VH-VL binders against Putative transcriptional regulatory protein rrnAC0199. Designs and how they scored, part 29

Target 1, 159 residues: Putative transcriptional regulatory protein rrnAC0199, of Haloarcula marismortui (q5v5e2)
Amino acid sequence: MDERIDPDELLAAVGFDADESVLTRRQAEVLALREHDIRQSDIGELLGTSRANISSIERNARENVEKARQTVAFANTLTAPVCVDIEAGTDIYDIPPTVYAACDEAGVEVNYGSSNLLQLIDDAVDGAIQQDTVQVPLRIDVTNDGVVHVRGQSAERTE
Short names: E, the ipSAE of ESMFold2; O, the ipSAE of OpenDDE; V2, 0.75 times the mean of E and O plus 0.25 times the DockQ between their complexes.

## First folded at step 19 (VH-VL; framework fv_lutikizumab)

Design w5 (from t1 with heavy chain Y59K; at its last look DockQ between E and O 0.02; V2 from the best seeds 0.00; counts 0 for: placed apart)
Fold by ESMFold2, look of step 19:
Structure w5 (fold): chain C 159 residues (1-159), chain A 121 residues (1-121), chain B 107 residues (1-107)
Amino acid sequence: as target 1 above (159 residues)
Amino acid sequence: EVQLVESGGGVVQPGRSLRLSCSASGFTFSRYAMSWVRQAPGKGLEWVAYISYKGSFTKYPDSVKGRFTISRDNSKNTLFLQMDSLRPEDTGVYFCARFYTSGRYDYFDYWGQGTPVTVSS
Amino acid sequence: DIQMTQSPSSLSASVGDRVTITCRASQSIRSWLNWYQQTPGKAPKLLIYKASSLESGVPSRFSGSGSGTDYTFTISSLQPEDIATYYCQQYWLFPYTFGQGTKLQIT
């Protein structure tokens, strides 16, 4: 660990403003230090707190980032020209051709290759992919800029 | 410094098995998808296995599907290839490769030195 | 699976020549194509991604172009260190596939 790393300098370099962020300043400091591969225990020493407290702060910070990402995705999908519903039980390797065909019909270029699209699904919905099949119904939306958003659907919405 | 080191290659008879390993260092292994790519003597590259960074899905070409199994242990920074029912056409150098994936980019950005596998007689 | 066919399979040229290699996909791959260089005895190296974008540290004499099913890789002025086999690879649809390679030799 570089004990001379200054989180105030890291945040200043990117222009962080807590009043314009869903992150508290402490949360931003922890995330920035983790991006520099500093262990949670070393962050605790640097910030004058326990490793357990740093772990909690990091978890909450990452949850806030994810909620913000989902909020922006929702707002964007309200106007998305491409919407694809995927049934549970679908072979995952059928998903990219289906999405690309829908994008072709709408005149939209997609920004994701097929491997990348499958990883996006895997990241967006925990447990969505098992044994090469989709485990829950999915909704895939593609914006005019080709950005893909994935969300799971409740069992009440599907058969 | 990204480093990928393959091991476990050798000479075996048809029908036997081998298990290849790839030790990764210099990067956060659990954030990257991985592949095995092979090259027969004097021939081109052939992709033989892919595994997502969580291990949630894998993909194989028909030439090895059902015989080869890719796996990973993210706690040990290690990638594996279990090769069963080996055939002479499986002979070649097997590379461990890191797959860079970001938005519109998908490519193999780092490769190991390769481990030779010979299946004969 | 998407088949990638390179032409020519081998090619000889002199230092300073312009070298062109083509890669044809069995269906449109929307410029989702990479070019790799493999020098003898070494692992492959990425040169070009997304059909035309030059990877960092790659000399500017290398370039790529094309769309749809037809793609071109060019070395504007061949150098001795460019002796290698060159591969295209599509990443439009899984599984991602390589061309069979083009072996470049210098006369």
Scores: ipSAE 0.507, ipTM 0.733, lowest interface PAE 1.9, mean pLDDT 87
Fold by OpenDDE, look of step 19:
Structure w5 (fold): chain C 159 residues (1-159), chain A 121 residues (1-121), chain B 107 residues (1-107)
Amino acid sequence: as target 1 above (159 residues)
Amino acid sequence: EVQLVESGGGVVQPGRSLRLSCSASGFTFSRYAMSWVRQAPGKGLEWVAYISYKGSFTKYPDSVKGRFTISRDNSKNTLFLQMDSLRPEDTGVYFCARFYTSGRYDYFDYWGQGTPVTVSS
Amino acid sequence: DIQMTQSPSSLSASVGDRVTITCRASQSIRSWLNWYQQTPGKAPKLLIYKASSLESGVPSRFSGSGSGTDYTFTISSLQPEDIATYYCQQYWLFPYTFGQGTKLQIT
């Protein structure tokens, strides 16, 4: 292990503020160290705890990040002038035109080409696109500034 | 008739800046995304920059990201490419291209004649 | 980035010949592929979009096919005016990428 690794320095370098983060400092430390490819066992040694504990911390940290992401996505949905529901079974080629039409109607410019829109879908929901077909219901929100947010949704959810 | 005319090319030293322009006519400029594509001498085509029809969204490859800036003035039907920190590998002909998007397919349907850029010490 | 590999890099054929150029993507691009023609000293010209759709005004001797990672561009009967370099281009993901080109000459 590189003796030069200092979690405090790492966090300082990225501007971590525990008061402004959903992560605890310990969680942030663990994630920062993991981003530097430090093994959980080594992190445990460095921080004076067990590998198992580090594993737990990392898991929880990542979960918190995901929750935060979902929360932001939700908040964006609330304010998004464009909201498009995509049903499972939809041809992926039909998605961009649908989204663009909705954006046009709302007077919003979407900040993504069709290719990027699909990329966002694929990135946002694992396995969402298979064989050029959407596999799960999706909601696509576009903010006033043209940012697209994609999330999976249950078919039963009527908002 | 759709016409794209590039200008602003020239010979510059490494580290210098150059601004390219593309004058568009024969179509509603503000309804089309635009791109710059370059071609090094004797080489293939390389996409350089993308800009949405209103200019709010831009994309670059890593090769030029942070150095090049695509912009447009729809009131003047003009596309721009600001090139900073130029490198010898930036040498080539720079084409302005209209980007047609249907939501199902995207392509460069019209191209300018290109403007040459040479970066050399 | 998606790499586009064309084959061959160059070829010579006779007038009237069938010419085939292939383009392989490093990953599936789901037919989001265009073909361009660039004659010497000229700007590129769109010939085929979405892998197989012929651009308006383009002669019918030009065609495209393929799916997934493998695509083919075909000239059914080579004409003298077809001397050019041909490029495939994917628009599935940013950055948009071109094949290295295929230089076509007439023997």
Scores: ipSAE 0.434, ipTM 0.752, lowest interface PAE 1.0, mean pLDDT 92
ESMFold2 (binder alone), look of step 19: mean pLDDT 92; pTM 0.917

Design w6 (from t1 with light chain L93M; at its last look DockQ between E and O 0.62; V2 from the best seeds 0.62)
Fold by ESMFold2, look of step 19:
Structure w6 (fold): chain C 159 residues (1-159), chain A 121 residues (1-121), chain B 107 residues (1-107)
Amino acid sequence: as target 1 above (159 residues)
Amino acid sequence: EVQLVESGGGVVQPGRSLRLSCSASGFTFSRYAMSWVRQAPGKGLEWVAYISYKGSFTYYPDSVKGRFTISRDNSKNTLFLQMDSLRPEDTGVYFCARFYTSGRYDYFDYWGQGTPVTVSS
Amino acid sequence: DIQMTQSPSSLSASVGDRVTITCRASQSIRSWLNWYQQTPGKAPKLLIYKASSLESGVPSRFSGSGSGTDYTFTISSLQPEDIATYYCQQYWMFPYTFGQGTKLQIT
């Protein structure tokens, strides 16, 4: 019985292909091992490098994952017929009717029910919901296939 | 197997409080939104409380808003319903229900067997 | 609130009969509707989700259809174990609401 975690087996199980990913193979190895709760120092021993190098690799891997998410969201938004801006301070239970009304005007069917839409907002923007109100301005885009993307917005600054 | 077990029901006088509990097992509780659904004797079903899987937001219909509070302890796989200022019309069986929520799907896929609550003078 | 009205409120039928129950919403719910079965003394059980999709493990004699405000639930050949009350439930807008129920009995 093998008592050690093998990153090559982890990546093979999911069919990882570095040529088709924004992640390098090393980055994918580090993320896979972290998902199995392996400490960075232990990953360093497994991969023959320092904990500090593993920390840097993990940070860069997570940055690449986030950039990839944003790139896909941007590409989908280019064709979104529905765009809804939500002000901070909005009662969260006003959001689904607002989105659905905008979709009705555009002839678009949304793929999210009311509770699921609120959950999507809660997941997409950390800390967006407190005391039944929106804490940051939001942009909600709905594609012609009903796919929803949510992002937070920051006020412009001057200096 | 998914299992939901309610407790804490009983007979109380109007104006009093009860706290219901629902113990969950057989699934990752912290990944599911949860609800309480009640049924008056011989009557239909009424959705009375919702809580998101992180507990970050809740919903109540007007019939119970301000009197009922849903909460969860994800470390103990337990859902709660605090029922204050109870009225005779709150009488019924209270079911703990799990929400399956994915895309355009949102339904109660597993239910407890219910705990009876009677509010009478 | 979106009101859900079921018809009939009760129904008697014989084993082997085709049974139809309807559900009307007070506004369009875009097929965002579920059907539940509740046998006497027990918790409800999901049968059909999104108006027409059969839940895993549910016999194929159960089906659903409809759109907009009008929905139909059908049992193609009634069996003795189908004695229950049936509920539609919308999930388009909060609060999610149930129909008043249809009590099905066998003659």
Scores: ipSAE 0.488, ipTM 0.722, lowest interface PAE 2.0, mean pLDDT 88
Fold by OpenDDE, look of step 19:
Structure w6 (fold): chain C 159 residues (1-159), chain A 121 residues (1-121), chain B 107 residues (1-107)
Amino acid sequence: as target 1 above (159 residues)
Amino acid sequence: EVQLVESGGGVVQPGRSLRLSCSASGFTFSRYAMSWVRQAPGKGLEWVAYISYKGSFTYYPDSVKGRFTISRDNSKNTLFLQMDSLRPEDTGVYFCARFYTSGRYDYFDYWGQGTPVTVSS
Amino acid sequence: DIQMTQSPSSLSASVGDRVTITCRASQSIRSWLNWYQQTPGKAPKLLIYKASSLESGVPSRFSGSGSGTDYTFTISSLQPEDIATYYCQQYWMFPYTFGQGTKLQIT
């Protein structure tokens, strides 16, 4: 029995529900397989499609995830006691202190260390951090329970 | 099983360079931040370098900053530590460690057995 | 840098004894503290994370507590296999810093 990774099993293991996800099942499958370091070509073979198609699916999936993340971040911003704007050009090492200071002022205990916060930024906004510098304006929100949400700000966002 | 295997240690003279490697297996390497931690003979642990799982973020203590460079090749499941301008005080066992992050807590959950580095005249 | 002051630097106890190690941070680290065990000639092993959470597979005789700047690591009943050096480590801020270690021996 070809010990082939079963996408269905992977999705089941992580509790994927298409009805509750912004991802299609196919998108979820691709992402799940990618998380297991399966190559796009191999995924294509596994799913009976081309590498190019898998690449497209992965891209779209990741875009959807990003949109979802931004949406959640936005929603949290509405209720977040801490909102920190980080300008492009900011040194990444200035971000955690700024966030923590804001949290302290608001009486919020942040649940993220500096390394984690930076990873969140990096994950939340593609290319957000390069060469120790913020490349795009960021909004960092911290909820009452100390959860940090990061989103990119377009230059045109007049508050 | 998670495995981290360091290599590249040796004896070098002060001012020389050495490159350490850490081979990772048993987990999705690209999903974990990594660190180097060293231990001088008979001394405690000292954090040496941090690298994010994507490699976009690195950090060092002042003791090695500007001399050491952490990097990774996720395609090869390998962590590196380039050590330049080595000093006698850099002597010790160097461990690679996997950094787990949950968003609420972080820790080094797996460590290699270490590779010895000796800097001496 | 956050300094981690660990106490004592060494201790000897008997099998079955309660062992307590303390770690004080130079500033509040908000429980962002881990405890590691290093047996002679081996790599460190995570025992406690986030000040009080027991790592999976670690015996229940190990525990951690504390908040702010003061933290405690406890072995409720010392076993022979517990001969090791123990380290606290903060991960609140870079640089990550360790306590100087506590060498635990059995009498």
Scores: ipSAE 0.745, ipTM 0.880, lowest interface PAE 0.9, mean pLDDT 93
ESMFold2 (binder alone), look of step 19: mean pLDDT 92; pTM 0.911

## First folded at step 20 (VH-VL; framework fv_lutikizumab)

Design x1 (from w3 with heavy chain S52N; at its last look DockQ between E and O 0.66; V2 from the best seeds 0.70)
Fold by ESMFold2, look of step 20:
Structure x1 (fold): chain C 159 residues (1-159), chain A 121 residues (1-121), chain B 107 residues (1-107)
Amino acid sequence: as target 1 above (159 residues)
Amino acid sequence: EVQLVESGGGVVQPGRSLRLSCSASGFTFSRYAMSWVRQAPGKGLEWVAYINYKGSFTYYPDSVKGRFTISRDNSKNTLFLQMDSLRPEDTGVYFCARWYTSGRYDYFDYWGQGTPVTVSS
Amino acid sequence: DIQMTQSPSSLSASVGDRVTITCRASQSIKSWLNWYQQTPGKAPKLLIYKASSLESGVPSRFSGSGSGTDYTFTISSLQPEDIATYYCQQYWLFPYTFGQGTKLQIT
């Protein structure tokens, strides 16, 4: 390892703060090093512990990340004043009017233009748009400050 | 600097076809949505086609839907407009335009100089 | 489709005058409106986005305001280089539409 890889510098670059995270600092260090393709055995040598301990830390870190994703999704659904369900087969160009009408009814100002809203859907759910129609049921949430979140509903059933 | 250069315009008879090209340079073409906007002689601007940055969806107003096809080749930094079944009302200057799109903002930040299309007998 | 109607269609004014152009939408567009300038023989150029925000490098004599269906574009002190046609454009709903244009001349 000719280049010294410093986990403290990696975490500083992304602004990691253990007091504000579901990850412990050690868990964040392991994930950051794995993202740079460093083997668990080499991480163990770098951090002064066994490969087996690194494997356990990584597993627990990834579990925490997945739980955090699920918690955020749940909280967004509970606190969003606007929730719109879009059925499969819907013409995608009917989605912005539907979302905007729901936002008007709730007194919420949306932060996305029509083209950007469609792009957000296309980016958030793989394969969601084909032939100008929605291929999987979608849920669109709009927060009080107009931020839009999109998720597919059949992906939730697979989990 | 950002450059958009249209080509492929000309004079054609009604019912015929033309294919317009727009060569892009000075920016990462594959990160931007693109459109064609036309302007009839002495008239205003009319938006005629939209394509998102990766080409996964397109939009056409009713005036050209079913006759015009927008496409892109991101490896060649080129935007296309295939115009079939041309009518005299399709006459005008055709501009290639780049979208700036971010959250609540959508606008054309760069335009080409346009390519003229004339549809007449 | 959302129709955008500009007033006036044509305008003559003197250097130094305050110029006002209006744009009315057929339904509320929630300030999701741009203004473009087209100098004769050239492609359009963005001046104002989101009804009231100046694009970088645009002189401060240009301004925009309005909400709902009614929008206003103002040149506070007309300059000779401002001879152009001005277009509003909504981006609330597809298809995005332009106003018919306002041709500004100096007399």
Scores: ipSAE 0.622, ipTM 0.815, lowest interface PAE 1.4, mean pLDDT 89
Fold by OpenDDE, look of step 20:
Structure x1 (fold): chain C 159 residues (1-159), chain A 121 residues (1-121), chain B 107 residues (1-107)
Amino acid sequence: as target 1 above (159 residues)
Amino acid sequence: EVQLVESGGGVVQPGRSLRLSCSASGFTFSRYAMSWVRQAPGKGLEWVAYINYKGSFTYYPDSVKGRFTISRDNSKNTLFLQMDSLRPEDTGVYFCARWYTSGRYDYFDYWGQGTPVTVSS
Amino acid sequence: DIQMTQSPSSLSASVGDRVTITCRASQSIKSWLNWYQQTPGKAPKLLIYKASSLESGVPSRFSGSGSGTDYTFTISSLQPEDIATYYCQQYWLFPYTFGQGTKLQIT
């Protein structure tokens, strides 16, 4: 193990601030070390804990990062100037012109061509596209920054 | 090294069918959209068909819609173009091309050498 | 469909000359434009993507510019190996469409 590895220096180098992060310092340390291709077992040794504990910390850290990402994405959709509803049965090739028209009306620059937009839809909602047809109702939001967010619309909400 | 190798070209009569294949290697085929682009003798490039990486959607220009079918077998790293009801205007070299997709830009970054198709009486 | 009008259809220039090719779209394609080079008997090669980005390994004498409907491809100093046909291609909307091509020769 390289004795030159200092987690504190790694965190300082990337500007980590525990007060401004959803990650604990320990979680940040583990992720920083993993980014440098250090094995969980070696990290355990370095930090004076078990590999199993490092594995748990890494998992939790990555989950927190994902939750934070989802939260930011959600917050951005709340203020999205463009909201387009797509019905099931829609021809997918009608989607880009519809989205682009809505973006133009809102003065938003969308950052996706047709193929990429359709691929985003297909990736965001599993099974959303089959045989060039939308299979489930979709909501497409475009933020002020031109980022596209896609979600499935669940059927009848009782409330 | 990325390689695309087309095959299946030949000479056929109008109204007949032909099946082209493109063998891909040197990259993870299942992660990329693919296309066929053709070039008539002495003419420019014409996009013929698109298929996404999953094969969940395809697209065709009106010139070949209803006659051509693009498909793929990701387990065999192979792209196909089934051409039915061939016409003389379908004559040309057919290229297989990889479509690179990103959140910022898209392009055909790799092309095969092409396979010639001749439709004549 | 978006029509791509490329001009000129052919041109001849001398080694060292500045060469300019234009491509006009029938509607805004918002910089979703690529430029390809095709030498005789070969497959096309990507040179420029997203209107102005130079593909890796492509000489710096090649460049692209433009926005909206009007785009320009430039060779700052023409070299003998640049003899080819050049094509613009939009990928903003399906169907993807190419310009008619510009055949470049050296005098």
Scores: ipSAE 0.811, ipTM 0.912, lowest interface PAE 0.6, mean pLDDT 93
ESMFold2 (binder alone), look of step 20: mean pLDDT 92; pTM 0.916

Design x2 (from w3 with heavy chain D106E; at its last read DockQ between E and O 0.56; V2 from the best seeds 0.66)
Fold by ESMFold2, look of step 20:
Structure x2 (fold): chain C 159 residues (1-159), chain A 121 residues (1-121), chain B 107 residues (1-107)
Amino acid sequence: as target 1 above (159 residues)
Amino acid sequence: EVQLVESGGGVVQPGRSLRLSCSASGFTFSRYAMSWVRQAPGKGLEWVAYISYKGSFTYYPDSVKGRFTISRDNSKNTLFLQMDSLRPEDTGVYFCARWYTSGRYEYFDYWGQGTPVTVSS
Amino acid sequence: DIQMTQSPSSLSASVGDRVTITCRASQSIKSWLNWYQQTPGKAPKLLIYKASSLESGVPSRFSGSGSGTDYTFTISSLQPEDIATYYCQQYWLFPYTFGQGTKLQIT
């Protein structure tokens, strides 16, 4: 139907290996096709299944991705000597000095410059930055080797 | 292969406005932060604006904050600088520059040839 | 804002000379500093990143060193094509700032 969209080629291009992933191959195919703005019904036709099955596969795939992100964040938090909580409404340009000061106190060298750190926040939590302010509470962890992890927190979380 | 081409420079009177454009090609524009850097005649380089690759945040030094606005259209591979309330001190060549980032390494790796702006009454 | 002061503002040297340019920051920048070369009438070009790392394709006669607030850029044996203005640039904290530049001339 769409001669330019082949899920096997998409997955090969990024080197997908189901044995090394929390995603099944079918889940990865669905996510890759959705990234190319293909409707679930059209994905069902391409993959020989129903739209309802594609919807279930997509939901499960996105849940697996979110759980994997949570697992990595948890593991990194266990070893992070630096933990910084950022309130919603914070001016984003106050974040790098705050993180670097905490790292200096802990004797940790950070691996990210100010612009890269702000970009990590913007990438890690959709909609976290609007009008140069933080829109949701954030937790920033820095590991002993200077790697930075960012996750969003609900208003109900406590430090 | 990376190409950055500025346009929109010219001669304007103080207090007026000018809009610069930078056309990008040879790379995935939407994956790179961008900046404008200016250079007054016979003087050094001055950073004047920064924009993240999604356009979600920007930064300006105090010398231009409130007067200059950086923006981008990732669908057209174009960077913009809106310069309002221009002053004679804003006179110079304005470069479009790509900001490379990888961990602790960040720098301007590609520059345009610049577009001249003269603010004179 | 972090101020970057280069010394000297200009210098003259002969082909084959060792050239040294210094850059001083108003506070520690943790070696988060780049060096750029600008040939007259051209856009700047990156030479050294993170204080001491050579960019790909940059001749080995160029080097950088330093820490804290004090950084040095060296050309071990000046060549005719090295005549340019040299700039340091910190990227530790916004706003990122350049030094005033060092104009390198012959004779």
Scores: ipSAE 0.660, ipTM 0.838, lowest interface PAE 1.3, mean pLDDT 89
Fold by OpenDDE, last read:
Structure x2 (fold): chain C 159 residues (1-159), chain A 121 residues (1-121), chain B 107 residues (1-107)
Amino acid sequence: as target 1 above (159 residues)
Amino acid sequence: EVQLVESGGGVVQPGRSLRLSCSASGFTFSRYAMSWVRQAPGKGLEWVAYISYKGSFTYYPDSVKGRFTISRDNSKNTLFLQMDSLRPEDTGVYFCARWYTSGRYEYFDYWGQGTPVTVSS
Amino acid sequence: DIQMTQSPSSLSASVGDRVTITCRASQSIKSWLNWYQQTPGKAPKLLIYKASSLESGVPSRFSGSGSGTDYTFTISSLQPEDIATYYCQQYWLFPYTFGQGTKLQIT
């Protein structure tokens, strides 16, 4: 039985609310289906549109997610007790100890192990890590509740 | 069902090289970090190598650093361990293991049955 | 490197007994600790993650506790199928490290 993936069921299962999301329902549907490894062509067929359109929707959806992530990261930076700047060329081995030391100094319990922290960095900034080296300057913020936020740009300290 | 199958083990002389492979199935390989863990005869578990899901970063213990290289081909759902300058102390069963991460916890959730490596003169 | 010291290295107990294994880290690992079971000739199996969380499908007789540097693994009532070697593993810092293992036998 080709268990026909129902986009509506997928969205319901994850609690998607269009009124509370930066994504349109169509964008959410496409991302949900892609997360289930459905091909763009198959999604197009399922939703009655072209592969090209699905590709465009997916791109826009991912861009919106990234914008939202950056906005949240920025907002959290404003109140984060821990802020660590990582220079390009930094060995990734040095990142977790540096972040952890800063957290300890601030009395913050970080909610990430070393691998997860590095993964978060790599996911937050595309191409940030290559061959065990940081490729672009990064700012790592840790909130009071131990959540890590990563940005690819150093916020100029407006003194 | 998630499956990990190691291959490439064998008997080699010290100083020689060996390449291990791990074939993954039953999950989206490209979304998971992977590791090699070895076990010397009658001894405990020793982590050998880590690779991120994109392959963008790797980790090694000092015991194998500079000699072993972990890599992956996500298009082929295959994990590799290139072992150079092998030593007798590298003898053991080598396991391929999936590293699962979800929020605030991480663990090895799936393991292969292992492939034996013997380094002897 | 973070060293993980398990105790005891070997243990013999009777069916129905309470079994306790300890793992001490050389520094705080902030509960980033897993416990694995390995039966002879098989791959390790995850039992406990994040120091105290029971993996799905694992019997409730298994439990974990601890914080900082000191952690405890407990079998509330030992069963014949529990004959295995048990390992703690920290994943706070690289390199990941295992305890030396505890070989559990039934008397």
Scores: ipSAE 0.816, ipTM 0.914, lowest interface PAE 0.6, mean pLDDT 93
ESMFold2 (binder alone), look of step 20: mean pLDDT 93; pTM 0.935
OpenDDE, look of step 20: ipSAE 0.785; ipTM 0.893
ESMFold2, look of step 22: ipSAE 0.645; ipTM 0.829
ESMFold2 (binder alone), look of step 22: mean pLDDT 93; pTM 0.935
OpenDDE, look of step 22: ipSAE 0.809; ipTM 0.913
ESMFold2, fold request of step 24: ipSAE 0.542, 0.577, 0.536; ipTM 0.780, 0.795, 0.767
ESMFold2 (binder alone), fold request of step 24: mean pLDDT 93, 93, 93; pTM 0.933, 0.929, 0.934
OpenDDE, fold request of step 24: ipSAE 0.796, 0.798, 0.799; ipTM 0.902, 0.907, 0.902
ESMFold2, last read: ipSAE 0.524, 0.553, 0.559; ipTM 0.763, 0.787, 0.786
ESMFold2 (binder alone), last read: mean pLDDT 93, 93, 93; pTM 0.932, 0.932, 0.934
OpenDDE, last read: ipSAE 0.804, 0.799; ipTM 0.907, 0.903

